# Designs tried in a protein design chat: miniprotein binders against Putative cysteine synthase. Part 13

Target 1, 336 residues: Putative cysteine synthase, of Sinorhizobium fredii (p55708)
Amino acid sequence: MLHTTVTQLIGQTPVMSIDVPGRNATLVLKIEKNNPGGSMKDRMARSMVIAALQDGRLPPGGTIVESSSGNTGTGLALAALEFGLRFIAVVDHHAAPDKIRMMRALGAEIRYVEGDFREDEVAVVERQRLAAQLGAQLPGALFMNQSDNPANPEGYTGLVDELVAQLPDGIDAFVGCVGTGGSMTGISQRLKRNNPAVRTIAVEPAGSIVFGKPGHPYYQSGTGTPAGDEVGKVLDYGCIDEGVQVTDTQAFETARYIARRKGLLVGGSTGGAIYKALEFIGAGKLTGTVVTTVADGGEKYLGTIFDEEWMAKRRLLDPAIAAQLDGWLFGKARAA

## First folded at step 8 (miniprotein)

Design a7K (from q8 with R7K)
Fold by ESMFold2-Fast, scan of step 8:
Structure a7K (fold): chain B 336 residues (1-336), chain A 116 residues (1-116)
Amino acid sequence: as target 1 above (336 residues)
Amino acid sequence: SPEELFKQAYKYLLMGRFEEALKRLEEVVKENPDHPRALYNIALVHFWQGNTEKSIETFERAIEVDPSNVLYWAWLAFLLYRTGRPEEARKVLEEGLQRFPESERLKELLERLKKE
């Protein structure tokens, strides 16, 4: 049907399957990069803005504030523009230039956290503090606070309704990346409401602290919780059957592999989720219909993940990963 | 029940399923044509679907039913301004401030509109 606003284009994203020969499994990719803002975060951003406007916390013509240099900021910028709001994105010097440019193109105001931070430091705590301060002090302003906002996971329930309609034979497992925990929580709760037997597996970067492992730096953006930060309150551990870690090398080499073999440009966190889904399928831990999301597109990572020199300088290249993926996708059935 | 229909509508709104939300809200209004909160949410759905004139009409109705909710005045003024009717928006804000002289929301919106 003919849509009249860009926010109506959010959702109804396609699915694509990758059969895994000899392992009685199909990996299904929910192509969330097809949202108008380029990521699944459009769903959550719209949800948070709608909830705030509906309950009166945010006035008409008001200002939304959030700590995001990534996909959440883009989704909020889009929602703010459509709903007649001002959006202030609080960012640090780790912000990818293209993500900043996208937010600015959508009318967002960019506020940098002041202070001297090392190149390997993530200023999450300072971003959160400044965003909360602006939300409290500016007229008609509200700090969205995505990590603690119950409208965050609620925004993803429509994604599950789409999957159920698109996959009438059922879903056996969902493998997804965990950051704030909003998408894992919203998707997992809704899937389990429909079928409590669905296995839910949350993937975090190695060095992320979501599942209690030791913290260290990682290059995967928009996923995990770095050391020194707190895991989002929206994460419901009770709906997650297993939490696993994926290395930057595994995630990024997998993203590069999928581009080369399937012609699909995926982001780094998606590469990680695909790697873990295929590893579990290869180990016989997952069979049937295994779903993951293509949370955002690889087009934003052409100067990083898909650049050989960028990868080499950070010691992230490992041709053994392609060999592993070939073995899982095209190898012989294992002796059982 | 109206309460259950409202809960269903809210969940559909957060999913972005505006047509399903609207159907539940309209069912509430059929049971109680003067339900201010249902009118409020219907007006918001029309705005979010790009039906701004229908949203304006619905907020005018909401104010008629419940003139004591400052949010309805703020929304009406905001939508009038966005549709190129700034003099009507100003009049709505001035009338609203006469009714709610201490309303920070109406004062903020009036100042924002003056600067634009």
Scores: ipSAE 0.514, ipTM 0.819, lowest interface PAE 2.7, mean pLDDT 88

Design a7L (from q8 with R7L)
Fold by ESMFold2-Fast, scan of step 8:
Structure a7L (fold): chain B 336 residues (1-336), chain A 116 residues (1-116)
Amino acid sequence: as target 1 above (336 residues)
Amino acid sequence: SPEELFLQAYKYLLMGRFEEALKRLEEVVKENPDHPRALYNIALVHFWQGNTEKSIETFERAIEVDPSNVLYWAWLAFLLYRTGRPEEARKVLEEGLQRFPESERLKELLERLKKE
């Protein structure tokens, strides 16, 4: 079949497995970086735009506004271009420069929030305020408001249908990152509708407040809810079996490990999800088919996570992480 | 029922499964050829698939069935403009404004198209 628009290329992403035979488990990576915008956010961005056009909330030729760390903005820029809409991305200085450049290349108008913020601070509250203001004040404009938009989790249901078809022997667990909660909610609800015994584990950065832990700054982008912000309404805590935290060092060293050992460039949040999936497999807490997503590619992080000097300056390097991962992947389960 | 088929189609649209959605919407129209909401959604699906000419034809049909929905006039004008037919788009907006002289939506669209 010949596709005629870029948004038709969203989805139908491949899977890659990593066997852990000593632990009776297989880690399956859903390669969402292969979406045309480079991340799984393409699914929810298309869903949100389609829902708004379908419901009449967004007029033909209108303007979409969103607060984004990059990946959501890239997906919205693609959808805006295809559906004849203008897109305004409200960003902060925590966003990776290449993510901003990608959105700009796709025709997005970039608006920075005002203020002095640390490199490890996310100005989500300021971004949300400006995005809401623009959506209210500009003619024909709509603030998509991904954290509270029910079309956000609905956009991920197709990912689950793909996984079920790709993994005919079944799925025992899903481990994924939580930010707005849209992907965790959409994926978890649909997996549990098919099989209520599927174990769902949500991973947030250390310093994120999604599961009630004390807040502090973190370097991971596109994941978690920072102190001072509200957890998104789209997150359904009832479909999450366990919430866990991953440190920047664990997440970033794992991303570096996967690149060096498997040849796959993954983003930092993906590194965190893989770290926790392998930790649980190594501890015997997860067995069978354990799925996670490669939410975006490491190509956006070549100047950060994959730059040794950047990592060293921020005291994020720890060679013990590679040793832990080797132990979980290749070590045998303890005899009781 | 047509309502159940419509809801199923909507869910398929959010998943990007446009052919599955279109199939359900076509069944709705098969049961009720003058169902304007289903025609509206068929037209949107054609647009989202890149079948812009089919979308235009379907919005023209939707207006024939229900000329009282200002949204159909706005969509038809927008799509005509996008396909390089700005004079036809303007005529559609002018006719729409005769039916809905206070429509802020049509006035805003006309102003926006003039800036492109």
Scores: ipSAE 0.259, ipTM 0.697, lowest interface PAE 5.4, mean pLDDT 87

Design a7Q (from q8 with R7Q)
Fold by ESMFold2-Fast, scan of step 8:
Structure a7Q (fold): chain B 336 residues (1-336), chain A 116 residues (1-116)
Amino acid sequence: as target 1 above (336 residues)
Amino acid sequence: SPEELFQQAYKYLLMGRFEEALKRLEEVVKENPDHPRALYNIALVHFWQGNTEKSIETFERAIEVDPSNVLYWAWLAFLLYRTGRPEEARKVLEEGLQRFPESERLKELLERLKKE
């Protein structure tokens, strides 16, 4: 089968299992890093662009605008290029350089939020404000507004249909990271429509405010809602059975563990979701087929999460994490 | 019903499952050959599958069947320009503007295409 557009390559991602026989469970990883833009965000980016063109809100040859220096921006840049649109990514100067380079390589225009931020200013809020302004003022332009866009969660329903076909014996639980809430909402609603008994667990960084805990800085990128920002309207709390927090150390040490022990490079948020899935399996709280996503690849984090000096400088290394993971996976070594 | 088939097609489009979407759209067209939304979506599916020539042909047909939808004119012009046919694109936009002289969409697209 010959594909003639890159957006046709989105989806149909593989699954990989990690058996936990001592715990009556199997962890299934949906390898979303295999999308052409390198992350699961390709699904929602394509969905949002298609919906906007379909609804007539975005004209052919128009301009899409979004506040994103990460995976959403990459997905939108790819979709814009393919559908003959311009894409403006609104970013701050703390955005990861390689993610900016990837968007520029795909033809995105980069707009920086200018100046220094005061202690009481929220950079994310300023980026959202500028993106909304550009969408309103530029001819033929639309601010995608992913956190409030109903096409965001709808874009993930295909992922669930793939999982159901790939796992004919059924799915007992889904553990995933929550940022805008789009993927958790889309996946959880579709899974529960197929089987209301499916357990859904949303993972946010410690310091994120999605589930009402006190806010503080965290290093995990592309996940959570920082203090001072609003939780997205696309998040349906009603389809989430439990919300939990994962620390940067737990998430990043788990990503490093999976790389060294399984040969799979995963991103930091994926490490967090895997850590919590295995913790719940280890505690007997989840059994059977437990699914999570490899949302993006560790290749984006070689200079951070996978660099020991970077981790050490931020006090993020903890060898107890590997011992915990070994204990849950193999019935050996338990943390104190 | 046609409305249910159309809703199913739309959901498949958002998932990128274009073959499933086409099947539902074809069922709508079988029940109502003049269904404007189905023709529009079939043309867009061809574009999104990379079948740009089929998309152009389908939009040409859609305009003949329903010349009152300004989106058909805008899409046809855009696709003609994209495939290296800028003179035909300009002509389509000029004809469209005769029919929809107030259309900001057609005016903006014409100005954008002129810059390239």
Scores: ipSAE 0.487, ipTM 0.790, lowest interface PAE 2.6, mean pLDDT 87

Design a7Y (from q8 with R7Y)
Fold by ESMFold2-Fast, scan of step 8:
Structure a7Y (fold): chain B 336 residues (1-336), chain A 116 residues (1-116)
Amino acid sequence: as target 1 above (336 residues)
Amino acid sequence: SPEELFYQAYKYLLMGRFEEALKRLEEVVKENPDHPRALYNIALVHFWQGNTEKSIETFERAIEVDPSNVLYWAWLAFLLYRTGRPEEARKVLEEGLQRFPESERLKELLERLKKE
């Protein structure tokens, strides 16, 4: 059928493989950056809006409010525009500038939290407080509250159905980033329903508190839970086999490596998931078909991750990472 | 069963698989053509597919079946406004307010349509 709305274009994203023959593994990338809003968040944003309209929490012509690092906000702006709603995005300095510009281009209202925060600091408590206040005080407004919204993980189940059809030989592991926990929960639960032997690995930034490690600032956006915040209620720890941390340097150097060696622009969180997938493959902990998502594109990070001066000034460059990746991908060790 | 069909339809809606959702909802309506919840969901699916005129027609049927659900009146008025029929939208909201004089939802929508 010929589609008449942009939200109908969400999903049916392609896959790309990177073979690791020396380790008897194939890394499969689900190219979620190809969604119309540029990220996998389009799936959960549409899901949350549909659910709220379905149950009457959000009236026709109403206003949605959300605390966003950018990708969720872009998806919500898109869904709001198509479904005749207003969208207010509550943001801080941690959000990538081009993500904010994209939301504005889609007609979103941008509200900044007050205060002086570093760019590696996330003002999540202030953002959530303002978003909740606006949702309560404005007529016909609803704070979507993605971290506690059950429609968030439900939005990702279609991604799994696509993967199963695209990978007829099966899936051995899924490695994905954890922020709210929605995508890890939705994907992991549905993968394990199809095959309970699938290994699920959740990757958070070093400095994130999702798996109980000490908190500290990090530059990775749209992932993790910073110190002082609450882990989202949508995260189902029971469907996650292992939680691991990735440093900003590991994540960003890996994103830069993939861009320069494969011609694919991936976001920082994707770099982190790829790094951990390849590290586990290199260690013999994962074999077979290992899937991760290209959650968003590197186009949002051209002035940060892909700018050598930006990286150098923050002491994030480390050429040892490229050497590690070469070793895992092309290492001469053969485990026959 | 109707509950299973509604659950399947809802899952498909969250995936954006509107045709699959519509098929399940239509099976409910074939069994009970005056089922207001099924008509409501069918009307929403038509709207989300860009079939706004079918959505309007279906909300009109939903109101005939269950005139006591203020949400159906709000949706009908909203869709009439979006299709360039603001006078009809205002009439629907005014009729709705006669039936639901305390409805903050209808009052807020009327105010928003005037500003927008």
Scores: ipSAE 0.545, ipTM 0.836, lowest interface PAE 2.7, mean pLDDT 88

Design a82K (from q8 with R82K)
Fold by ESMFold2-Fast, scan of step 8:
Structure a82K (fold): chain B 336 residues (1-336), chain A 116 residues (1-116)
Amino acid sequence: as target 1 above (336 residues)
Amino acid sequence: SPEELFRQAYKYLLMGRFEEALKRLEEVVKENPDHPRALYNIALVHFWQGNTEKSIETFERAIEVDPSNVLYWAWLAFLLYKTGRPEEARKVLEEGLQRFPESERLKELLERLKKE
């Protein structure tokens, strides 16, 4: 059917299965990179804006403010255009130029924090502080505050309704990445409401503190919570059956594998979720219909994950990962 | 109940399922024609679906049932301006300011209209 606005294109994303011959399981990918902003964040951005307009916190023609130079910022810029709002993105001086250019192309106003900040928890806190200040001080403005906003997880419930319709034989497990916890919470709560037996597995980077493991640096972007930061209020631990860690090498080699073997460019966090889903399928820990999301596209990572010199310089290459994936995908389960 | 229908509509709105939300909101209005929050959200759904004239008509109805909510006046003026009716938008803002003389929201919208 003919759509008249870009935000009407949010959702109704396709699913793709990856055959796992010899295993009692099918891996299903929900292709969220097909949203108009290029990621699943479009869903939560629209949800947060609608909620704020509905409860009167945002007036007609108002301004939304958020600290984001990534997928959330793109989603908010699109929602702002649709709902007749202004968007101010608060960024630091280390933000990738192409991400800033994309937000500017969509009409976002860019505000930089002042000072010589490194990419650490202090710099993140300053961006959040400036965003909150602008939201409080500018007329008709609101700081969206995604990590604590209950409309964030609510925005993902439509994704589950789509999955239920697309997979009539049922869903046995969901494996997804955890950052703010919005998508894991929204998806897991809705899946368990439909079927309490569904297994929900949250994947964080090794070095992330979401599930109480020791913190250390990691290269995976847009996922996990680094040491010294706070896990967002939107994460509901009660709807998560298991929390697991994935290394940068496992995540990035898996993204590279999927690109070369299936022709699908996925982001690093998606690579991590696929790796863990296939590891659990290969070990017989997950059977039936196992779902994960392609949260965003690999096009954002052509100069990093998909660049061999970038990977080699950071000692992230490991050919054993491709062999492991081949074994899980094409190896036959032994007779019981 | 009307409140349960409204709660269901709210969840559909957040999911972007505007037609399902609209059905529940219309059931609320059938039960209670003077439910201003339901009329407000019906108007918003029409705007988001590109049905701007239905949105304007519904905001006019919302003001009739609850003229004390400044937000409804602001929305009506904004939509009239957006549809190329700035003189009507100005009249709505001027009438609204007589009812809400301290409204910064209405003052800001009127100033934007004057700048064109």
Scores: ipSAE 0.157, ipTM 0.644, lowest interface PAE 6.1, mean pLDDT 86

Design a82L (from q8 with R82L)
Fold by ESMFold2-Fast, scan of step 8:
Structure a82L (fold): chain B 336 residues (1-336), chain A 116 residues (1-116)
Amino acid sequence: as target 1 above (336 residues)
Amino acid sequence: SPEELFRQAYKYLLMGRFEEALKRLEEVVKENPDHPRALYNIALVHFWQGNTEKSIETFERAIEVDPSNVLYWAWLAFLLYLTGRPEEARKVLEEGLQRFPESERLKELLERLKKE
């Protein structure tokens, strides 16, 4: 098909399976990194912009403002460029450097929050405040406010329709990362509408407060809710069967493992979701077709997760993780 | 019903399935060729598909049917500007401002055009 705009290329992403025959399970990866902006956030970014333009909240030629860790900002920058809008991305230093460079390459204006923050600190409260202020003060501007925007989860419904068509034998479980809650909500609600028996497992970083655990800094970007922030209003806890935490070490070592063993470069949050999916399969808690998303690509993390010195300096390396993954993938099934 | 067709179109728009959305919207227009809301949404779909000239033509029709919606005037002027027709964009904005003299949206677009 001959396409004339980049936003037309969003979606229709492929799936890849990793069989675990010893545990009567198949892990299916929805390769969302293949979207033109490099992540699944393209779906919700387009959805939010279309909704705002369609109902008149955002005027033609207007300015969109958003607080972003990178992927949402990249999707919004792409949509803004194509729909004739100005985009202001409010960022902190927790965001991966290449995500910032990508937004700049697409014409986004970058605004850093004031103050000194550690690399593993998420300045979400400061980002949200500045984004809301800019949206209110600038003419023709709208703060998209992804964590409270109902068009965010709606943007992911097409992903589920694709999965249903790609997996004719059905879907038994979905394991995904939770940040704003948009993708978990949109995907889980749509899956459960089709089959209420589908198990939905939400994965947050250790240090995130989504499921009531104490907050502390973490390196995983684009996922979780840090201490001092509020969990997004788009998150529907009622569609989530279980919430679990994954450490930075588990997530990043798993991403490194998938790259080395399968040739697929995945981001850190994807590593976390895969780790938890395989842990549950290994424990016999999940069987059949277990789906997760490759939310973004590992090429954005070549100077971090995939750099041994960066990992070592932060005490994130643990060879036991590869051994655990081998055991779950290739070991014998747990006794009945 | 038109309401059901709009609901389906909106869902398809958020999924980025513009052809499916357009099909539902065109069914509304078959039943009521002078439906301004349907024309508005069809014009937006053409723009999002890169069919900017069809979008301009459809916004012109939407204004003809319902000249009281300032949003249609803002869109028409904006698209004319984006397609390298700033003199036509200015005329649309001037006419629109005569109709909506207090419109912040039209004033902002006129200011952006002046900064070209």
Scores: ipSAE 0.456, ipTM 0.805, lowest interface PAE 3.2, mean pLDDT 88

Design a82Q (from q8 with R82Q)
Fold by ESMFold2-Fast, scan of step 8:
Structure a82Q (fold): chain B 336 residues (1-336), chain A 116 residues (1-116)
Amino acid sequence: as target 1 above (336 residues)
Amino acid sequence: SPEELFRQAYKYLLMGRFEEALKRLEEVVKENPDHPRALYNIALVHFWQGNTEKSIETFERAIEVDPSNVLYWAWLAFLLYQTGRPEEARKVLEEGLQRFPESERLKELLERLKKE
């Protein structure tokens, strides 16, 4: 059958493997950047809109409101178009410029929070406040509230069903980024229902407070919970075997490495997840089939992560990272 | 049971597995042809699969079974407008407003359709 809506194209994303034979491991990348909105958030956005329409909280022709760093907003903008809804995205200065442009191109109304915030500072508390206010005050409007919305993790169950079909020999571990906790929760719970022995590792930025470490600013967008905010209620700590932190330098240098070595443009949070997956494989802590997601594409970060001057100005470059990755993947550095 | 079938259908809907959801919902309707909630969900699935004409027919049936749910009237009007039938959409909204004179949803949609 021919598809008649863009949201019907969500899912059925490919997988790519990177063998680490010296460590008895294979890293499998679920290429979620191939969703029509460019990220895995399409799955969750569709799920949240469907759930809201199902229970009547969102009327036909209504308005959806959400606080977004970009990817969730893009997914919601697509869903809004398909279901005849208006979408208002509440954003801050931390959001990547091209993510804002994508939402505008899809007809989203953009509302910036007021205030003087640093580039590496996430204004999530102010975004949440404004989004909730708009959802309460505008006719036919609903604040999706992704961090507390149970449809958020449920939206990712299809991703797991795809992985199980694509990897019939089994999955030994899943390493993923944690923001609201929706994808980690949805993926981990579904994987563990299939096989309780699957190891789940959640990766947050250094400076994020999800696992109780001290907070400080970070450049990674669309991931973590900044100091001053509360971890989302959708995060089920019970399905996470280990929480770890990745620095901006580790995440961004890894994204740059994957682009140059494999020709795959990945986002910053993906770089962080790959770095930690390879670090654990290199240490012998993970073996067999280790899965992570390419949550979004590097095309949104060409003026930041993939711009050497942007990286250098923020002291984020470190050539030792490429050497570490070569060591874990091949047992030696490229130049050694 | 119908409740179990409905729960399974809901899970499939959230996964975007519309055909699997539809199978469970149709089994609910086989057992209870006048189940308004199942008809509502079948109509939504048809719309989300691009079968808009079947969706319209199913919402018309849902209203026939339960004319007291304003949501069915709003959806029918919306779909009629989206398929290039604005006069039918307007009539549905005006009839719905006779039944639900205080419905902000129907008033908002009628005003929106007039402006577009």
Scores: ipSAE 0.365, ipTM 0.743, lowest interface PAE 3.6, mean pLDDT 87

Design a82Y (from q8 with R82Y)
Fold by ESMFold2-Fast, scan of step 8:
Structure a82Y (fold): chain B 336 residues (1-336), chain A 116 residues (1-116)
Amino acid sequence: as target 1 above (336 residues)
Amino acid sequence: SPEELFRQAYKYLLMGRFEEALKRLEEVVKENPDHPRALYNIALVHFWQGNTEKSIETFERAIEVDPSNVLYWAWLAFLLYYTGRPEEARKVLEEGLQRFPESERLKELLERLKKE
């Protein structure tokens, strides 16, 4: 088919398997980085914009406002261009620099929140407040409010339909990252509607409060809920079988491992989901077809996760992680 | 049911499958020819496909069916301007403002036309 708009390129993403010999399991990666905006967030951004246009909440030539540290903002910028809308992204310094550059390249107006925040601190409350204020004060503006927007999880149902078609022998488990809860909710509800036996495992950063653990700062972007904030209303805990935490070191070392061993550049949150999927497979807790998403690409993190000096300065390097991954994948540590 | 057809159309729109979405929305109009929400959505899909003239015709129909929805007037005026028909856009905005004199949306579009 000859496509005429960029948002028509959203979806129909490929799958790739990673063999786990001797574990009675196959890890399947849904390569969501292949969406035109570089992440799975294109699906929910298009969903939110279409829903707002269809029910009249967003007028012609109007302004979209959202709090985003990158991927959602990129998706919204693409949708704004297609539908003749202005987009204002409210951001903080926790966001990966190249995600901000991508939004600017797509014509988004960038608004930084004021305040003295650490690089590993998420200023989500301040971002939400400013975004809501702009949505209320500017003519023809709408704050999309992704963490409370029912169109957010709805945008991921097509991803599941693709997976079911691509994996006709069935899906036994889904392991995914939880931030707003939109993708976990949309994917999990749809998978369980098709097969209620599917195991759903949500991965949050260590330091995130989604599953009631103590809060502290973390470097993983676009995932988790920091201490002092509220978990998004779109998250349906009832469709999540287990919530687990992954450290920045585990997530980032896993992303580096997948790049070097498989030639696939994945983002940090993806590294975390892969680490937990392989840990559960290695422990015999997950068998059969285990699916996760490559939510975004590692090319956005070349100056961070894939830069040894950046990792070393933050004490995130740990060669034991590669040894753990080799053990789970091959039953022994690989030579360096 | 109309609600099920709207859900199916929405799913197809999420996939960029505009022709399939149109078929579902047109099925609503076939059963309910004066259904303003279906006409509104059909007009949006025509615009997203680049069929701007057909979008304009469909918004004109939506206004005939439900002249009380200011959103339809705003869309029609916007599209007329977009297709290089500013005098028709002005006429639509003036008629709309007679019906909705306090509409900030229509006032803003009219001011935009005066500047361009």
Scores: ipSAE 0.260, ipTM 0.698, lowest interface PAE 4.2, mean pLDDT 87

